# Designs tried in a protein design chat: VHH binders against Type II restriction enzyme MwoI (mwoIR). Part 19

Target 1, 363 residues: Type II restriction enzyme MwoI (mwoIR), of Methanothermobacter wolfeii (Methanobacterium wolfei) (o59646)
Amino acid sequence: MKNPKFTENQKEIEKEEFEFLQKLNFIIKESLELFNTNLKNSMKFINYITLPIIMASIESKSFNPFSEIIEKHIAFILNSKMNSLGYKFLPLGYSSDLTYENDNSIIHIDIKTANLENPSDFKDTVPLGINQSSYPGVLDCKIRGKNIKADCKKIKVYPNIPTTYNNKLTITNALLFIYPDYKEIIDEIREDYIAIRELISINLKDILTPIEGSLEEFLNYKPSNEKKRLEPILDNIVRGYFIHDKLRHEFSENVEKDLEEFEKKIIGIAKKLKEREIKPVAILSISIPNGELAPHYDDEIVSGKSWGSSFRYHYKKSGNSVFKGLDNKASRAVFLHINKEYLPVLKKYFDPITVYELTEKRL
Below, E stands for the ipSAE of ESMFold2; O stands for the ipSAE of ESMFold2 at other seeds; V2 stands for 0.75 times the mean of E and O plus 0.25 times the DockQ between their complexes.

## First folded at step 7 (VHH; framework vhh_nb_b201)

Design v2 (from t1 with E103L; at its last look DockQ between E and O 0.69; V2 from the best seeds 0.00; counts 0 for: pae E 7.8 > 2, SAP .756 > .668)
Fold by ESMFold2 at other seeds, look of step 7:
Parts: C-alpha cells; sequence; structure tokens
Structure v2 (fold): chain B 363 residues (1-363), chain A 121 residues (1-121)
C-alpha cells in the first residue's frame, strides 16, 4: 500500500495528541504516591467476604480480583486532576465515562487493568471497544485455522466516537495498569467453592418450591446464549448467604455446618488479600490515533476475531508505534512506572521499553 | 563508576567507511540499551542508532542501510559500522547507555565524551 503524505491538518492533530500525552503522563507520574495511599485506604472498606466470593466464582486464569476497584480508584484521581488543569468533566453518552473537554478538544481516557500472567491483554496491543477510539480500523476477514477469506477492503471497523465534536478534536488515550496475578491466594478455596455450589444444588428443594413444571426442568432450562438456569441460581444463593446474611437456617444442620466452614475459609482469605500490597508491575500510557489520521495507522488498528464488534491497537507494530507525522517520531506508548523486580519478565514481553522521565514541570 | 569511552573516529573521504567502538564499564552491560548519537556544529544532538539488550536494532532514517550497530556483551562494547559516508555525516559521535529507551533525547543515564568523525568533501 502506498504511504500518502501527512496533511498539515493531520500534523496538527498529532501535535495536539502528543501535547496531551505529555500532560497526561505528567499527571500520572506525579500522582503515583497519591494512588498508592488512596488505594490502601479504600481497601479498608471492601467487604471482607465479597472479594473472595467473586474470585472463587470466576473461572478465569487471568482474573485480577482488584481490577474493578483499581479502575474506579484511578478514575477518581484522574477526575480530580483533570479538573485542576482546566479540563471539565463531560458526561457524554455513547463514549467512555472518563470524558473531558477544554477549548479545543474532547478527551476520552480509558483505564485498563491487565494480569501479568495473561500477556495477550497487554503485550504489543491494547484492546479497544467501539466507544474507545475514533479510528476506523481494518476488518480482518479471515477465518483462523482455515483457508477461508473474504475481500473486506471496502469495509472498516467503525467506532462510535467521531473524529471531532463540533469542531473540537477528539483525543483518545489508554492507561494500562499491569498487575501480578493474585489468584494463587484464592486457588486454596476454588475447589471448596465448587463443592459448596454442588451442596446447595443437591439441597435446592429445601428452599425452592416448584409451582409449574418440575424444579429440575426449571433449573435445566438454557437460554439460547446463556448458561443453564441452575448456574445463576447457585451463584445468587451463594451471594445471598455469605454476602447478605440471608437464607440462614433454610438448610439442614449438616448443610449449614459445611457452609459455616467455608465461611471461615473465605474470611481467612480475605485477611490475606487485605494484607497484600497492591502495586502495579508497570503502568503504560498510550495515545490512540485519531480517525482523521487514516490511512496512516491502518496496519495498527485492526479487528480480528470480533468481526468488527471491537478492535485492537497494535502499538508495537513494526517495532514501535510512533507519531508518524511528527519530526521527532515520539512513541505513542510510554512506560510511566516499572517495578524493577519484574524487569526480567517485562523484557520478555517488551522490546523496546520506552519510559517517560520528568524533565520539567509543564503544569 | 560508569565509564563510556568512544574510539575509532577520524578523517575519511566521502564514500569511505569507519568503525566506531564504545567500551563500557561500571554497569551490567547485557542489561542496557546502547546507542549512538551525533551532534554537528550548530545543530541539536540527534539519534543515530540503538541496540537493545536483546539485540534488536533501531536506526534513524538518514543512516538506514549505511550504518550497522552491533554489540559484544563479552567485551562490554558496542560498535557502529559506518559505510558509504557522506559529508553530512560529519559530527561528534556519542555513545549512550540506559536501561530503557527514554522518551526525550538527552535524558539517557550515561554518555561518553564523544569522538569526532569528519567526512571530507
Amino acid sequence: as target 1 above (363 residues)
Amino acid sequence: QVQLQESGGGLVQAGGSLRLSCAASGFTFSDYYMGWYRQAPGKEREFVATISWGGRTYYADSVKGRFTISRDNAKNTVYLQMNSLKPEDTAVYYCAADEFVKLYSGSYDYWGQGTQVTVSS
């Protein structure tokens, strides 16, 4: 494919994207200690039993039990800091919740948490929903594992976010927080959680009364795209019993004894989780190209297995993605923090590792 | 303490070749990115080439195909083979080292004193 020249407008877009990336990098770099302090305070308030229950119920090797908590906490910090810089929060529909405006731009920031043990979530790419970019990506019309292909060069992956809003430039960024895998601490109770679900399942007739049809027919109903009715009901009963202190004494004494033993285990796990220091392995800041920069990033923003329902930005395509229209060729992906204990692991995944250093305060 | 010492500079005719060396000490060489930068009179220091700890190489557009960066971890030395030299390659060439590629030039942790390369004509 021929590489057309950048227009003057496209160069101005990249200049604004680069300038914002520098401002965002400064904010995050200056806020690392505040983040750690606030996260520790927030951890005092999580229900001691909620997190182990969630961890045990999720069947995923890559689950970070703190991901939602971390993302909300980072969002809190960003909201306060962005306002201090003259960026006004904008509760815009059909976009990310972290949307801001100033005189010239509408800013979208997406916070992503990745598990170090699942490199497909962070290595060389960042996943994007259709509301997290303005760039019409390339649709990959191949079927993996087969020699079947369609010609899709007339069709792009079209995101929800426009390239401009009322002549204000759309700027999109991702902040990627990589954390160690904490699920080893919960593996101790995963088998017990499965056993408790089975115990509840065997004794469901004690707490569910059939009215129409049999209880077995109701529990085994499977919606076209969902699990059997039984699975959600078991998880709901677990939440009711352990988190909400409901359904006590509705089971036989032997069942209640087993439930109490499990409760003791999850309390112990919760204490281990609260004492565990939650620190990122690395923080990566990523500037996502604006859609007016097409076609310059077509080989880096693509959809594969999702058939256009989402896409990925390959920020390490061809060695490293840069601001292709800027003379300095600065990196669009920059590390803001690295826990040096994990450098050997990170060097397996990243080459190069480009870091941001404070050289001056611009804010 | 950390030392970076360049050598191999000098005067060469256009179209000629020159090999720069940078001997390093005071840090674990195999863990570091090594690079070459140059500064012509009246100009800002500019990137020439970098080689990662894993051996991956990166080049400025102006030198691609003419210059080759390499490293010898046993000798703690990085090299820059410069072929097809042009008068515009005339500059002081600096060796640089860092655990990471820095976003801004001039923020590398360690720099050598430089070696002069002069390409006549």
Scores: ipSAE 0.014, ipTM 0.576, lowest interface PAE 7.1, mean pLDDT 80
Fold by ESMFold2, look of step 7:
Structure v2 (fold): chain B 363 residues (1-363), chain A 121 residues (1-121)
Amino acid sequence: as target 1 above (363 residues)
Amino acid sequence: QVQLQESGGGLVQAGGSLRLSCAASGFTFSDYYMGWYRQAPGKEREFVATISWGGRTYYADSVKGRFTISRDNAKNTVYLQMNSLKPEDTAVYYCAADEFVKLYSGSYDYWGQGTQVTVSS
């Protein structure tokens, strides 16, 4: 099949995407020291938020206690710098993490975090929500690497972001933060928290027995899901006991000893989290092709694992992750930061590693 | 001290071949991109070819199909096999090394002194 030629409009689109990528890279790279300083300042609160982090990890199974901090700080940097460059923040921009506009463009930026030990979240690819792309995704007609049918056909999945709006080009980017694996630290205390919930559950009568009729009526209440009844009650007691200093000494002495031992473990975990190096392993900046560039990126932008509920941009599938219509063949995926301690493992996942250097472009 | 020493340049007739070598020392060779650049009299230095630590190769359009870059990590040496040479290939050829591809500058951290290649008509 003959490769389709880039139209003049498609080349102009890629020029605009490249120019914005350079602006974004400059903003983030220039701000890296402030980013590191603000992360360190946020660690002052780790002693007080470790139990909430543990409780949230049980509900979401998250092992990255710093993901929210990263996202909040990047939003702060971008909102501050983009406004000074004449971009206005759009809080309702198709539910993208960050949406901006100026006279010519509407900008969508998605902030992604990935665990270094889960390479499917970052290796040669970035997952995107249906609200985070304007490029129609190609449905991969495979299950577990096998074609669904002998004549598997490509199906287009359409995203929610239009390619243009009110004569403004939509431009979509991702910032991907790769962080160390905190699994061992979180797993150490997560099992203990689950054990504490069970201990409270078994001994709930120590707290509730003096109330006439209420304990039997409470225990006989059967919601449609027994998890719904027990977990909120247990979590409330945990918050009351450990955060608000309530219900102390309402359990038997043996139970109180176990609760006090767990409190010491919370303090120990907070210390371990505070002592970890918080620097990101790497920061990757990615320009996602606009949908008017179809079909040039059809091999790279496919439906995600949810078969039409998400997309995946394989920024390395074409070999070099470049702006295919530009003469300079600039990379669409550029490293803004690499922690040299982790470089050997990053080289297993990335070749080439393309970096942005601050001195070549300033705003 | 980092050293890059080119060799293998010389005078050759159009349509002929040359093989350039660059011996490297002073850094962990297997961790670096190695590349070749050239500069003709009165012109700016231009990219010719690069090879990653993993062996992936990249070429300028003007040399694609005629030039082949390769590396021998055991000998800390990168090669440029130049076939079907044209008078337009006449230049000083420089070996270069960097840990990364530099997207916005085209600069490498380390450069050799260069070797002259002259292609006569």
Scores: ipSAE 0.013, ipTM 0.554, lowest interface PAE 7.8, mean pLDDT 79
ESMFold2 (binder alone), look of step 7: mean pLDDT 85; pTM 0.860

Design v3 (from t1 with F100W; at its last look DockQ between E and O 0.01; V2 from the best seeds 0.00; counts 0 for: pae O 20.1 > 2, placed apart)
Fold by ESMFold2, look of step 7:
Structure v3 (fold): chain B 363 residues (1-363), chain A 121 residues (1-121)
Amino acid sequence: as target 1 above (363 residues)
Amino acid sequence: QVQLQESGGGLVQAGGSLRLSCAASGFTFSDYYMGWYRQAPGKEREFVATISWGGRTYYADSVKGRFTISRDNAKNTVYLQMNSLKPEDTAVYYCAADEWVKEYSGSYDYWGQGTQVTVSS
């Protein structure tokens, strides 16, 4: 079965997408020294943020302690460089926080992180939220492992982002940061933190005396329909004790010993994180097809689970990550940064590894 | 020290075939992209073909369907099989090596000395 021809408008859309991908590549490549300097500056303060990182890790099985730091530094660089190129920051309530405009386009950039040890998070595919694409996703209306399926006819997963904004073309890029796995460091201390929360919980009588009713009744109350009062109390005591030097010596000697030991573990984790020079393994820029390019990418942009509110772009499904309507077969997925130490590992997952070199002219 | 040595060039009649070889030394061959470029007199050097360390191939439109790039990692050698040769294929052919593909760039890290291919009418 032949694919329908690209219209002239569709070819022009891909030309604009390609030209922006080239601009983004040069912005990031020229800014790597600034990014590294900014990251190193954040690492000066790792001792102050390690406990908050540990506390946040309890919310996720696969916590990456540096994802937010990386995202904020790249956002700063993009805001600065995009403004100098005539793009204005344009926050929209239903789109990425990294949204910009110029005379011709509305630009959406989404920053994603992936662990090198979880190749399904980065190899050949990229996950997208409803606000991170303008291309409708093909819907899979069956449930894996169950005898339940539907005939979806022609309904698709429809994104929040339009293909144009009042004649300005929507351009959407993902910046995918591949980083080393920190799971071993974070998992051990996470379990220790959970144990410390339990220790504080069973010893609350040392510092919290009910005036009316039982302590158990007080702690099990749920004032907001989501959490028992115990949970925010434990978090507050941890912050008070370890960050603000409050409540020291208010617990029994055995409890204080265990709290002191955990404090030493926090310091040890901070040292491990500081000593490990934290740089991305690789940064991959992916140009996500505009929805006006339908149906040409229907085989590649699909829903997640049935009736999902998300997508996946299988950017290598056709054998290459290419702009299908451009004659030169330019890549939609380009490496902006590769840590050479990890190149042998990256070659295991990526073939080819495509880069766009800085030149005076395009080839 | 990296060395790339081309061989297999020569004079051939239009419609004929040639097979170029490039023997490589001084680097871990199985980790590198290998490629062929050519330069005719008075013209800019142009991309012909490249092959990844995993065997994926890429071709210029002008040679697609006529030329085939391949590699033998055991012999540290890359090949260019050139079929249905035309007079416009006349050029010096260069072997090139790089750790990654330089898409939209002709600047590879290492280059051979070249081998002349002349296609007569």
Scores: ipSAE 0.000, ipTM 0.316, lowest interface PAE 14.4, mean pLDDT 80
Fold by ESMFold2 at other seeds, look of step 7:
Structure v3 (fold): chain B 363 residues (1-363), chain A 121 residues (1-121)
Amino acid sequence: as target 1 above (363 residues)
Amino acid sequence: QVQLQESGGGLVQAGGSLRLSCAASGFTFSDYYMGWYRQAPGKEREFVATISWGGRTYYADSVKGRFTISRDNAKNTVYLQMNSLKPEDTAVYYCAADEWVKEYSGSYDYWGQGTQVTVSS
């Protein structure tokens, strides 16, 4: 019973998934110039956002400072264009980033960014949260590298998204943006920022004088959560000094020298970020199989590393993943854009590379 | 120029069956969603069933398991097989067509004139 025939309903589901994929691909492909123009506009303000990016990097493992900017510009394009195809924006709170409806379907689109130097985030696979698919993931209940396992054939990773909303078909897609590595730039400035926070911390006596008790006791107090009072104070002083030109000359001259040197480094990083245009390396469009297509995609949709709380779609597990119930065997994953400078690197990861091309017949 | 013509209505006793048909012309039938709607006396027009150009079907809860929508693209005709009919199924039944079809509302571009179905107890 591992390979039953597709039912007529399952074939119809795949036809609808394929047709939506074509519509989405057309919109994005036609909008690439607008997307690039919007990104260039954001880069005009790089001097104002560089320090906030640096400060955010302390709490993030991400080395892509532009991922949210990319996601928001694509979301703007989709929100603008989906209405022309008869879809209405329908936010559901717990679902994918972008949710839409028409008479027949509820559409979930997730926008993802991946670093070219981290192929596990994009090579033949896409990670999915439980709100980003309707297909139950196969659990593999063993510990990697150990002889410990359980029989998990009775259970799956169950998503939050149903296969239908009443009689409206659930359609789920991912748009995957592969971008260049920014690791060296981010690592350099993160270390410098950490050093500046420590410098300010050591020298707080210059600007924060205790009235009763010690400064140490004041700064180590935890009023309502696990955060010490020190942490918000340091971040606030950084914002005051570098963004608002406050507290200048309130520290000793040696400390002020180091702060001014860091300010020059911020300006230098902003210049480096501006010079490295935020052009995608590649854009990949992925149709994620609906859960009513089980068991036909069980070998491709599996539990993620967080066992039971996420999954992955291996869209090239056995070669090109296709609409298995359609005669044409069209690809579920297709490239919408390739930066030719990176084509040799992309061929290292992808073979074949299937590219969507515009045709008048799709509109 | 677009024309939808229903047929097959009539009087039937409860528990009986009827088959409605709708002949279409003036558009590329195989590219269209086709649907059936009904309107009982004193009530709003309501959705009954829809079939996509590829054969995917959708039904109102009140008719699931009793009604079957189908299409014959070679004959440009959509059908509604109505089994286990009840007096509450009494209505004028309308055929509808659109390039893009809403499951639950009558914003279709094209409508037929309707055919009367009367189910007696």
Scores: ipSAE 0.000, ipTM 0.128, lowest interface PAE 20.1, mean pLDDT 81
ESMFold2 (binder alone), look of step 7: mean pLDDT 84; pTM 0.853

Design v4 (from t1 with G54S K102R; at its last look DockQ between E and O 0.57; V2 from the best seeds 0.00; counts 0 for: pae E 4.4 > 2)
Fold by ESMFold2 at other seeds, look of step 7:
Structure v4 (fold): chain B 363 residues (1-363), chain A 121 residues (1-121)
Amino acid sequence: as target 1 above (363 residues)
Amino acid sequence: QVQLQESGGGLVQAGGSLRLSCAASGFTFSDYYMGWYRQAPGKEREFVATISWSGRTYYADSVKGRFTISRDNAKNTVYLQMNSLKPEDTAVYYCAADEFVREYSGSYDYWGQGTQVTVSS
């Protein structure tokens, strides 16, 4: 389709966004072997990080245990490559940690991981935090399906990232890593970890015997249902027992048996994770429209799940996600990597599947 | 083992119509994007149209509204109906097949040998 009428400034903005997207796509595509090697090397130390992974997964929500590791390896690659291309690392503290600048622009890159079993996080859409976009979202005025006020289209959810920093253009991108669901592996051990924390809590007197006052007073217990007040103490004992080999044989024989059984399960989970060959199902690269491009993307950037705190960019099915102001109708969302053994599953969610090609492969 | 064979090219006067066919074998046809590309003498190969495994179609701006791509999965054949032909449509037309849509079109897994279309004034 022909581009809608864009101002000349808006066309220049989209040119800058497209040019950066090409640079980012090239860097990541050329670095996939290094990324996979670095990730695999981190997995050699799974025995030392499995308990921290389990502890971080205490919430009942879906969790990719490798999201922090993925972000750090991508940051290493980008810091090595972006500097050579004239971009300087620029940590700002209030946005994504992958922030760069040159004379003309400030670049924000957000790394997202998505569970293949939760398509609402990747299918033709990407969730955005208030600090991950410069484009205002449309406010949803409905309560239980009713429009409550007549003028809700005039109220926007405003993001924290400005459209420019003085004379430097803001450019925002997302790299979306789609991974297999690790829920079965993590759920297997998460419930046991919760049970171990409770077992330790019930048996604190084995290792904590106050000289004065009650045990509850020593632990600063208050009349409340919030078990979170004990979490630091319980997690400290878990680390002492399982990581530092301390406090062994200071619990009763029954408790020690349960702790040792859990230790065997930690080892089993580490083995399962190591054997899984942790590779992404797909990597999707997304250029998020700058807010100066309003109103051209108003139907695509909307308020997310909560009023005023999040957004979604609906880049639509990949055949509809284009730079609307550019004549070439280039895609704003392209795949940098596809694991072909998952291609039948990906075809359930994407039609077409638009891939980026390295220039040398295009001939 | 993969084969793509185009047919239906020829000479036609401006304003006329042609229908190109491409018979495919050696792969699971219904799982592939099928497409048409063209190359005029001395020019680079350019995208014309593609059709997905689910039937969604995509066209170059220069042919949109004049050309129609379609597929018959039972016959393993893709078609390009070309209407309102112009002299600038003169080129060798290639059938192509891939599991993906390729950005900046130039690399497909499989290509036919091409069929000449010539549009006279």
Scores: ipSAE 0.191, ipTM 0.628, lowest interface PAE 4.2, mean pLDDT 81
Fold by ESMFold2, look of step 7:
Structure v4 (fold): chain B 363 residues (1-363), chain A 121 residues (1-121)
Amino acid sequence: as target 1 above (363 residues)
Amino acid sequence: QVQLQESGGGLVQAGGSLRLSCAASGFTFSDYYMGWYRQAPGKEREFVATISWSGRTYYADSVKGRFTISRDNAKNTVYLQMNSLKPEDTAVYYCAADEFVREYSGSYDYWGQGTQVTVSS
């Protein structure tokens, strides 16, 4: 049977998933004022973390400097509100870090961030880790446009999360935070940081004269690219100089001037990051179907050719993804927050834009 | 400041046609979902059709294939072409406007005053 009817158990699962989605949406929507206030307050310490952000950005062009802050902040809000509603935090190994339980269910919440300039991270899909779904993925039989064999059937790929823990239903949700691109701010200083590394490298002998043999011995310990070995040493000196006030005045006068100029640029970047305010472009709340709902969501949860190292939920496939077993056909994906400044951009990616409201009903 | 003004209602025989119009002012028309709802005496207000800013249309099952919603952004006007009318289509038809689809349906930002459509047997 290709399109079987929903069983009564499957309908009950969807009822439980929908009821939790409503509770989660209420908690987050009610907490948005607190979220924004606390996020703004965390910027008091931006001056202390700006250089580490710059250094980390060298490794990734799409680095979001605030992803960890956003995740920790939402986790704090959720833990406080979930406890008030009778849900207890449950740190399971090999599961979502945001896991809760009550008498009937085990709740897994994944917090995801996506860059507005990279729509593949959020447009109509959400990536699922192996620990973020109980629904098996479907793998296409094609490699570079050709079937592996002529009559190949689609292959099921199974995730780590069971559909129940004992008799408690597994419920999985994603909170997707779409944020503006920070590339312009980070790119402004990336090349300057690389130049400072080279400046320190040129003058390194003057600082390490008594231990020059030790530096040479270190570089020879693992005979590999000298540049690779030197970068950790240069990064250590950068941290020592700018964060810990070490090695000040041990460079020549003109080198010290260049280091002071870079320090001013770090302060300028910190000011720009603080002024940007870490406000999401949008917050999307997504209920991910439980694996007992197979085959009803098979077209929407897929695996790549990596055989279950990750899945994607296409929550917009065939229009809006809904609770297919419920009469109300409520959306599984709803916007909890929209920064109106970005609404024209969001309209390029989403139609419809379905919004959760605390108190309004259809007339 | 916002106005939605319906027109084009009236009495028609079963199987006939009517075109409703809704002239909008006081907001950026091209940014809004526009829709039609109807309410028969003693019944709850019922969704009929919606058209998005991008022209995507949605219809209630009871009117699919018979009704067509369209918009003219130059005239700030939304239309409902109603064909193959049935006595069950008799109702007051309301124009509505909203920036979003509201999850808990039953409220739009703006509503018109309504226009009566009566379909005789």
Scores: ipSAE 0.199, ipTM 0.674, lowest interface PAE 4.4, mean pLDDT 80
ESMFold2 (binder alone), look of step 7: mean pLDDT 84; pTM 0.854

